# Designs tried in a protein design chat: VH-VL binders against q96il0. Part 145

Target 1, 167 residues: q96il0
Amino acid sequence: APERGAERRDTAPSGVSRFCPPRKSCHDWIGPPDKYSNLRPVHFYIPENESPLEQKLRKLRQETQEWNQQFWANQNLTFSKEKEEFIHSRLKTKGLGLRTESGQKATLNAEEMADFYKEFLSKNFQKHMYYNRDWYKRNFAITFFMGKVALERIWNKLKQKQKKRSN

## First folded at step 5 (VH-VL)

Design mh5b (framework fv_ebronucimab)
Fold by ESMFold2-Fast, scan of step 5:
Structure mh5b (fold): chain C 167 residues (1-167), chain A 120 residues (1-120), chain B 111 residues (1-111)
Amino acid sequence: as target 1 above (167 residues)
Amino acid sequence: EVQLVESGGGLVQPGRSLRLSCAASGFTFNTYGMNWVRQAPGKGLEWVSFISYDSGSTSYADSVQGRFTISRDNGKNSLYLQMNSLRAEDTALYFCAKDSEFGEYAFDIWGQGTMVTVSS
Amino acid sequence: QSELTQPRSVSGSPGQSVTISCTGTSSNIGSGYRVHWYQQHPGKAPKLLISANNKRPSGVPDRFSGSKSGNTASLTISGLQAEDEADYYCQSYDSSLHGYVFGTGTDVTVL
């Protein structure tokens, strides 16, 4: 999170943070971390003469960002919910109230929380494996299309050079 | 296409048992939490039970705790609800519902429901 | 089990905007658990309409929007259409119950 007083952020319906790069930007813009996913969103520059292949790559990168942001926003929410449930369960078992004498929310110490973290990681192992599989699949697809776009640009430069020689 | 199909509902006498099934297709069943939600005739939605993707975590509404048991068979893409000690108040259309993305607690896919009537 | 509180019914004319409130407690909406909205037509299964307070699933028209502040979430239907006549339910998670909670439901009538 930025140390300066961060303004609250709107998120897209898909969960991606909204931010406004300069309108005349000629480069991709990287925003501050999203409040929920803690990931930095990328706003992709759209060239006026964007090819269909370049558009497909950009949409794939945007969709992958939305998918990734959604996964981590949901994962963080699940972590927070299960952490709260664990704390409440342990406090109930001890016969303790949910509030301290000062009126603050009651918490467990680091030693007690270690069991929760271990259980959470173990419980979510398969979920994280599927996330990693999909993340690799998406990155391979992006790399493949990046290669295609690069080849298209090379081919177009070669065609321009040939036309220059012909004319 | 993504689909959930419930079965096993019917007319049953109070105090008896009934087992509901839900068959899933079109998505990776073993990566999502699953739920049972019921709706009494002319009434609102009531959440009944939850099971995590790996069966490691389950939870129940207070009204069914100790009487109902949720389970799943990931190899068969199937969800189950074992209902014991049925009461007239359990009369409802029972939906199975899939969790949206990992822990969001929204239900993005629903079956059409199976009707359970508990009456003498 | 404690339900989230919704108005029993809301009515409007075609083209108008209507808003449905969903009020929870400190153990659910007040604790920051996200609110989801479902639309149910008579004799049909519920359909996810709004996820995570304000996220619109694919295929849901822009005229449906959600918001959340403190203990209350709201669903707004702008440009009300005849096909919007349905029951609407909010839903969240409740930490004290260790389970999900639905709203009491709101019947939307298009006059």
Scores: ipSAE 0.000, ipTM 0.461, lowest interface PAE 17.8, mean pLDDT 80

Design mh5c (framework fv_ebronucimab)
Fold by ESMFold2-Fast, scan of step 5:
Structure mh5c (fold): chain C 167 residues (1-167), chain A 120 residues (1-120), chain B 111 residues (1-111)
Amino acid sequence: as target 1 above (167 residues)
Amino acid sequence: EVQLVESGGGLVQPGRSLRLSCAASGFTFNTYGMNWVRQAPGKGLEWVSFISYDSGSTSYADSVQGRFTISRDNGKNSLYLQMNSLRAEDTALYFCARDTQYGSWYFDLWGQGTMVTVSS
Amino acid sequence: QSELTQPRSVSGSPGQSVTISCTGTSSNIGSGYRVHWYQQHPGKAPKLLISANNKRPSGVPDRFSGSKSGNTASLTISGLQAEDEADYYCQSYDSSLHGYVFGTGTDVTVL
């Protein structure tokens, strides 16, 4: 059975949606893994009475998700490309074919591949460090605004309870 | 018992030909690249030639290119070096050496060598 | 054919340490190709001593160690013993030659 409650082939006013929130949902929902990043995107429910603070939090979470997906899509593409180039280069310079006698794709042993992994990690060390730093900064900001939204919602409920009592 | 045994060396006149053989035993020969490495008396090691496990690729040192031909017979677990137009400078002990199986391109098994002397 | 550069000879006393350098170019060691080391006793075939810059094959004493930095690899023999008297050769792969290159060789003498 389908795991999402969204109707298949929903069409947005601006065109055909890749996927959208379930029609009868009041909650966020999780989409399928992105082809390039392998990360599952979260599609955020937008309430009709979204406060400016709630909107700011949602946009921050959406921007963080887009940043995260872009980073990993680019990283995975770069890794795959450089891995293939490394294997092809090593096999060609040694005089080995790109395919084995059995028709399987020729690969290097663990010792040879260790050279590639060490180079890749070393080359990308600074990039990964900046990613981790920015990831923590973004999550701190999100947590901070989640706290503010929670307090706003508590305050609004208290105001409504007080107003209900006075009327 | 994993081993390589060279044969075919001898005394030969300049301009003549000689064929070296290397018999492999104790391992799956057809999954390894193979090399010939030589050493002139009192001198260092010099790489001569390479052949891939499937004979799909060969390479040669510039000093022997066009004169030597490396080949193998996987059905007989044997490696060969056909040496044509021999020169005095080709005088050396010729080693058969096993490359690593999809490895780091080093020689983990060596034969004892066969002596080739090119002289009048 | 271009070779990797090694010192002609190094010497030491029993129990001391000696280091042999192996210097290449941008087409071999400088391109990231790993360096391997062989020990050759007089009248014998070479024997693999160190593979992939610093890995010891089974049966090689831990007195032998390898390292690599930039265009230069080094073999260090600690606790030098009489049986370590031999010729030592480094080896790598050269992308411009599409083939293997050996070092010029180093004669290690124990006094």
Scores: ipSAE 0.000, ipTM 0.442, lowest interface PAE 23.1, mean pLDDT 80

Design mh5d (framework fv_ebronucimab)
Fold by ESMFold2-Fast, scan of step 5:
Structure mh5d (fold): chain C 167 residues (1-167), chain A 120 residues (1-120), chain B 111 residues (1-111)
Amino acid sequence: as target 1 above (167 residues)
Amino acid sequence: EVQLVESGGGLVQPGRSLRLSCAASGFTFNTYGMNWVRQAPGKGLEWVSFISYDSGSTSYADSVQGRFTISRDNGKNSLYLQMNSLRAEDTALYFCAKETDYGKWYFDLWGQGTMVTVSS
Amino acid sequence: QSELTQPRSVSGSPGQSVTISCTGTSSNIGSGYRVHWYQQHPGKAPKLLISANNKRPSGVPDRFSGSKSGNTASLTISGLQAEDEADYYCQSYDSSLHGYVFGTGTDVTVL
């Protein structure tokens, strides 16, 4: 039986590996979430007669996906590292060990962690603002090229219909 | 510490079957995609097959499609390649290769290979 | 066979620079899929040399550099040394094959 892993909504999150669609796929496929970015990658289908305009759109979408993946992978790693450092620092200040008697990691209560989250968000606010600006700029460009591709396809269909009618 | 070790290669007659194994150690095997890559004597590298971390996706080179089956056992940190209907052109050194993080699509760790010779 | 095209061999003297080209098609390099390079010494497994067109992994000398333009990627070895004598392979992803594709391989000889 044919495999359809990419179509499954509840695909388990993990996978730093590249997901490949089955051979004979004629559709874009989505993969499992990346370990670091938590974003699902998209594999773009390439038609045999792809136009230069369609190629520009696809390359822009691929480049935007890579940029987005890199940003969130770095951001999530930074968050996790700083969170662990904050917890260890606060536990050390309190004179507490890093683990409980059950061997689990010692944690701070929600009220103490709220201070970390506020500081982290504030510290990274400008970075996220510039990310959002660039994200909207990239999506505007993608939308523009999508419109151009749609118009090209409509024009080509109209030309085909006209040829058939004249014959 | 981090390594891949292939086994199961040998001399087989055309039309028969052989199963290759690859034992992984030193990394979290169940989070990475795995591949088989082969190299015929005196020839270049040829990608053979891919399997995702969860076995949810597999793919094969056209030359082996329908004859080879890739599989993995995450509980044993092992990758397998079941090779059926072997042909002389399948003669090659078979490497087990590990992928990196998403978006990279390259192999950061290789085994030493296991030699498969298909001859009468 | 949809292999990426490399020259069969390149040669140079110690201290010189050599460049290896890797030419693909619209379904791989031309589509923006990144190119990676591997070095293989006789009797050994391939070793990652350059990733993502131009990134050097830890431990790879800065004498090795990569670039990409259009359908062609290049690996340049500057200050060529005897230890650089090996086979070099480029690799990318091919959307029409839904799989990985390797270059034909280049044998580097240090005279």
Scores: ipSAE 0.000, ipTM 0.487, lowest interface PAE 15.2, mean pLDDT 80

Design mh5e (framework fv_ebronucimab)
Fold by ESMFold2-Fast, scan of step 5:
Structure mh5e (fold): chain C 167 residues (1-167), chain A 120 residues (1-120), chain B 111 residues (1-111)
Amino acid sequence: as target 1 above (167 residues)
Amino acid sequence: EVQLVESGGGLVQPGRSLRLSCAASGFTFNTYGMNWVRQAPGKGLEWVSFISYDSGSTSYADSVQGRFTISRDNGKNSLYLQMNSLRAEDTALYFCAKDTEWGSYSFDYWGQGTMVTVSS
Amino acid sequence: QSELTQPRSVSGSPGQSVTISCTGTSSNIGSGYRVHWYQQHPGKAPKLLISANNKRPSGVPDRFSGSKSGNTASLTISGLQAEDEADYYCQSYDSSLHGYVFGTGTDVTVL
């Protein structure tokens, strides 16, 4: 699907990206990576004669994209926030200021940060396992409905061919 | 608390230009799309223009396309609407409106509006 | 721009329920784009009342509810109160216009 025209990329710290293709676009449109989720959003083209089954597939794909964007935006935001809180707490415990003498944000060494990463991964292990489960569940459903839509389109082409042959 | 405050409206003659501003506070301005929506006296709402969080995308209602330009300054938490070649039918209260957090093509916060009157 | 069609006005007595319809086309509501509802009191800015067909923003009373079926969305106000007297607008996105469309607006009168 071609990328062209205007793109509406608005993101919340815990939200999702949104973009709108050009007025004359007849194809799905792929945007740049979202700042927070690092995932490329897709705007799905909606044909005028979309069938109920095609609509169900598109809505499922849109909902899955929104869920996926939201999960990673929230995860990345949580990581960044907790990382800053960890750094602040450790610097306060050491009696150090939040800023260096040069005015830059104070940081911790790799050994100290390893403690944070280990705790963050441990704390979020179950959350990531549920994410993976839901991700597979959603992709299975999408694949199933893609198959149904493909069969519907084959049927419609056969019907159209039969109708044209009759006329 | 989220606040949007419009300014720059006034009386202007047909064919001339006017620039509207919207000052935003209470949210991370540079992460949200912004919109202008107008309402003629005693009439309904009409969407005017959109700009993405990074100014990479803009769009306009057909009635203003080619005449209006939307822009933003993320460093100043400000949204702008440059209105050129104004017509009597552009007379309306102009609202600044913020996109919702979930990208659902809706507006969760609105300013009080600034009145633009195009008359001789 | 094409508009979503709403009744000009609806009225009810305190404590009653009123429903406002919003009818679109295949390029907006009919294509599955979500419908949002706004409440506007005279001289005031619009307020988001219902988002994404049926989601109630924080601070909106549970007597406001939304639904969507086919190319028509509905806003229902149960337990109508004097403070509900206002204009109500539906809104969606239109793929053929590459932009937002608002409804024609409905004036709710509390008798």
Scores: ipSAE 0.000, ipTM 0.469, lowest interface PAE 17.5, mean pLDDT 80

Design mh5f (framework fv_ebronucimab)
Fold by ESMFold2-Fast, scan of step 5:
Structure mh5f (fold): chain C 167 residues (1-167), chain A 120 residues (1-120), chain B 111 residues (1-111)
Amino acid sequence: as target 1 above (167 residues)
Amino acid sequence: EVQLVESGGGLVQPGRSLRLSCAASGFTFNTYGMNWVRQAPGKGLEWVSFISYDSGSTSYADSVQGRFTISRDNGKNSLYLQMNSLRAEDTALYFCAKDQDYGHWAFDIWGQGTMVTVSS
Amino acid sequence: QSELTQPRSVSGSPGQSVTISCTGTSSNIGSGYRVHWYQQHPGKAPKLLISANNKRPSGVPDRFSGSKSGNTASLTISGLQAEDEADYYCQSYDSSLHGYVFGTGTDVTVL
């Protein structure tokens, strides 16, 4: 049947859009998934009296998010292109057309696709290993600066309390 | 080709209402945020309003908050701006502008604009 | 209203390099929000020229470049040509206004 042959996962997802945080927001804002990376972006709330240390932390988090988005957008694009190329090659080898009589994209069975997934993962193993290494390094740095910001806020509150008590 | 075409501008008296439309073509309208940006004669650009791809989020410049309402019809690839309680200072060329993808917060596609003149 | 500050005008001769500054505050550029640049010829809509501080859209010549340091972003036009005569606007997001903010605009004249 025509409809049964359709493979929805072979079409590009449509779940991406940019958004602006609400005007009166006091919180970080989460957007819809990016079309290419499939990750939800975070737009960071900026406090009225942001310290240089708080700014450094926010910029580090923003830069890390951009790096992460770019990595997965590129990875997903590579996956999609290589998947389509693999399907085309296998269909050509079998003497089959790229589309069924119904006009749907021709697909391979699960056993044939397993070959592609195994090869793709193997081929990209080193790339993913380096990604994980950098991901942990970045999150360690973020955690470290979060700790520094927390300590700064505690110290400032203590200093302000002493000043108000002295006043 | 990708394009945005505004319409609905004209001469209107202070205190009255006007509705602007923007027709989009050449891109997947329902996946992008949309904006209205205005430019008074001989002046610079001023952002007016934003609407998310699903109409779930809207934002307005302080100067128009409570008076203007942004909306969209994804089935018709159309964006709208309902302008109520118009003032002389709302006189401007109104541009429809499309959001660029994530992380940029830039406007990559613009219409030619529709002129709104608020005068008695 | 706290718009981003640009020089009113900049002039140059063909082949010369010119730079346009865009100075913000701690609530916008100083907070790390990205800066975008638009070119507007008389009677026409603005065109995105540089996005996210320094990225060129397809079709924009490499003569145009952007940079950002602290509270200031800059647009540099190398090898200035007659067709570059236009108004240029920077744009960012402002946390105090909870919305977008444009620069005051710079008129580039090719003499």
Scores: ipSAE 0.000, ipTM 0.462, lowest interface PAE 17.7, mean pLDDT 79

Design mh5g (framework fv_ebronucimab)
Fold by ESMFold2-Fast, scan of step 5:
Structure mh5g (fold): chain C 167 residues (1-167), chain A 120 residues (1-120), chain B 111 residues (1-111)
Amino acid sequence: as target 1 above (167 residues)
Amino acid sequence: EVQLVESGGGLVQPGRSLRLSCAASGFTFNTYGMNWVRQAPGKGLEWVSFISYDSGSTSYADSVQGRFTISRDNGKNSLYLQMNSLRAEDTALYFCAKGTEYSDWGFDYWGQGTMVTVSS
Amino acid sequence: QSELTQPRSVSGSPGQSVTISCTGTSSNIGSGYRVHWYQQHPGKAPKLLISANNKRPSGVPDRFSGSKSGNTASLTISGLQAEDEADYYCQSYDSSLHGYVFGTGTDVTVL
């Protein structure tokens, strides 16, 4: 049995790795950075009396987190692969080996790497534009539902106060 | 001092073959990529072909792809260009050029060139 | 193969400064590929004059300088001298051609 406060590793339905919060947590918990996306996941606390609207907001936030994690995991893997291919291609074109005399991985200087970063950003410009567009759409939806939840909570408090006064 | 000396040029009829050689000295030949660059009389420079230090990678200009073959012999410090199915438009001074050490695919040393004339 | 665009000729008087432009596209200079400059005197092989946009090889006078911005690279010759009469070529790499591209060449005349 896991100890109180112990962490467990689990896997999301999409295959993204996550950490479970302590089982006795009563609030949202922030985990360590994901191995692939380098983003810190948020594990959401689910109250016993969660309304349908609160559930919809939570699911939207969880889905947005999953989408964001997948995007950056894929982007980081693509970056690493293309960076390695770029370095190897440049070293071969220059007639240099892939390893130094000491056996270390051969690398390019900062000025040479600037060429790769420039190319990578230009090549992925449209992909990043679509990401930003979708990110704004998702945040707009989240903000809208946060507003709805806030209004629901105000309404419920007003109903409760009115009922208390009518006794 | 780095030296590159081309040879093998001459007058050749269309459709025939010619082999160019480049003898390198003054640097560690087997650690650098090598290139052939040509220049038609009174015209500009045109890159022809590249070969990596280990012969594991080669590339060619579209105008010569399938007709020319670049090769090297690191034990002899020599670069070669086998030219098949020669055309009048291949008439040019052919330069052997060494790839740069600290540049993005540039040429830091050049030979004097060998003249190839394709004419009947 | 595509070529980088240079002016056909540039002229100046001794001691004057002249600048040669080299204009590329998004697949070469515009993508951040570096520009090299070569000087060629009549009947001689090209000589590397400027490496990787702005670096001078040993033995090249400081009168020669290079720069690059966006799609255009420039070679500037200050204190122009008679010995600077030559053809000048820029060169870069083109990702769409998977190969090297040279400029059209510029003839520098010292009047």
Scores: ipSAE 0.000, ipTM 0.445, lowest interface PAE 21.2, mean pLDDT 79

Design mh5h (framework fv_ebronucimab)
Fold by ESMFold2-Fast, scan of step 5:
Structure mh5h (fold): chain C 167 residues (1-167), chain A 120 residues (1-120), chain B 111 residues (1-111)
Amino acid sequence: as target 1 above (167 residues)
Amino acid sequence: EVQLVESGGGLVQPGRSLRLSCAASGFTFNTYGMNWVRQAPGKGLEWVSFISYDSGSTSYADSVQGRFTISRDNGKNSLYLQMNSLRAEDTALYFCAKDKEYGNWSFDYWGQGTMVTVSS
Amino acid sequence: QSELTQPRSVSGSPGQSVTISCTGTSSNIGSGYRVHWYQQHPGKAPKLLISANNKRPSGVPDRFSGSKSGNTASLTISGLQAEDEADYYCQSYDSSLHGYVFGTGTDVTVL
């Protein structure tokens, strides 16, 4: 009989609904690796007096995290699916079953798998190139806004010092 | 194989301190969250504390907040629990437990536990 | 403090089925947080038995199954055997506590 629970799909929602910071956390919280992307999500702490610039930086970092999570979740799923299809195809060509006598999944040797890896890397080269380009752009933007936030904080500190010295 | 080995338990007087250790092997320790879970003699399981892979995030059960401190040394594959201001109610077998993965939040591996007895 | 509620004990004869309930609140099971089950034999550490409501870790027999509906999760042991005599605990995550929460535990007795 099919397992009713195995029919349930627990897909990652847009935005992380089940990732919560531990109680009494007052800083950014880093969770365990995502099941699909294998990347650790960050839940960003939102201070009560967050500036518009700080909010813009936080939202940029959140958006970049979501983009990164989606990319690697999709890449890992594609890799796993195509690897399984490749193995099944090669086993069928050999006239072999999908499982060994002991019930374990049948596997291919390193030489046979090398063909799959070459094909997968070649086929996905452009996709990885665009990922690296976008990753660079996003991190440059984040670094730029981090610099702006740092300057804003320095400026605000200097303004407070001037007020104290003027009185 | 994955192994977690606790140590540091013993008999201690109320109000004193004790430090527990957990030695981890067989997995990439620095990529997983770790937990302490306790069980009083003849009683059920009680979650005590959590620490993230990079020590950037910790949390505690209300019963130990302000008295216990969880920490880790990723270079030594070790987890620690510093227990201060111990009470008779803290008497329990203390287990080290590994987080499974994101979205699951179960404990896939446990140590055998180290016994802490708080008594005069 | 805030534990998930389980029956203190359940019993059955060899070959029969027993079911253990685990009832939570809106801040844990009722909010859709997954439920996990652990088996603990006397003098031993707990062992993960069911993960994420109904997933069996490698080495766990298919006669152990889990389900969830609303604020209640259930562990069913079919074809009950003498070696199933143990304590069983459910566990989830609680958003109000920002931490993990265990059930009160159930002692399974095989007659």
Scores: ipSAE 0.000, ipTM 0.454, lowest interface PAE 19.0, mean pLDDT 79

Design mh5i (framework fv_ebronucimab)
Fold by ESMFold2-Fast, scan of step 5:
Structure mh5i (fold): chain C 167 residues (1-167), chain A 120 residues (1-120), chain B 111 residues (1-111)
Amino acid sequence: as target 1 above (167 residues)
Amino acid sequence: EVQLVESGGGLVQPGRSLRLSCAASGFTFNTYGMNWVRQAPGKGLEWVSFISYDSGSTSYADSVQGRFTISRDNGKNSLYLQMNSLRAEDTALYFCAKDLSYGEYTFDYWGQGTMVTVSS
Amino acid sequence: QSELTQPRSVSGSPGQSVTISCTGTSSNIGSGYRVHWYQQHPGKAPKLLISANNKRPSGVPDRFSGSKSGNTASLTISGLQAEDEADYYCQSYDSSLHGYVFGTGTDVTVL
């Protein structure tokens, strides 16, 4: 995750919290990538004639998006924090300062950073496994409700056709 | 200075309704998720409800699902909890709590709470 | 389990260290959701003490530290002081409940 010095990490809101679609939009709108999750949020259009089933599907999709955004925001923040801690720990062990002679941030070479990446992935293996499991469950539920909404729309078209015939 | 001030609590009979309000100041209200957390007298903390910054996502504890409704008015920097079909078990101090950030799942600021007593 | 498990009470003498455990399940702490800690003095609102397992908010003394291993998190208070006498709650997120979960709470007594 990219460093942004203008934003305070401890109290700063996620970029997703600043997502604001154009007024009077009649379509779903895709926002900018969230600062922490790096995922683009979708603002779902709410039709004026939304059925209870369509509302349930939309809320499920919104909840899934929120869950997904929160997961990756946590993951990216943890990565950035642990990366910084690893670098600082390694530099102190070598007796080096946190800054170079030129005042730049001291860094580790690619071989040393490979140790960090291996540790990070290993530590987060269970978390990623549970993420994948929940992701499949959520997608299955969304697909199921999409099917129900499709059937409802077909039924509504048939009802409208019958009403036209009676006139 | 971040401040959250709850109001609307009181004594109500079982089966009736109350609406709680939380007035927020000192931060950009419309960019943060908000929560209600309650604490029964002498008991621990229990999360009640969440609402996202844009009202697009809400969630509820199982004990209040279908009875309570969380809402917000970003233009007024206000959070609400509509409590219907109140039960004796809903008796608690109700806190308004601000999310720290979207990915952290934690509350950095709390109000002082408003007491709801459900008794005949 | 709908809440995280903490000991009911822990006690220590001034200057000593005490540790409070917080045990979750595979749907919360075990899934990798981070653990947060709150301090609550009698008659007061809770105050965020530790966020994201081990981060201290501004104004929290470095005597307070957090850690996490597997499905258990711990809060350690070193150099225990009289003003540390309070209730402490851990908190995380639970994927099966789609909501936030608090610990049962621990009463810290300074003897």
Scores: ipSAE 0.000, ipTM 0.462, lowest interface PAE 16.3, mean pLDDT 80

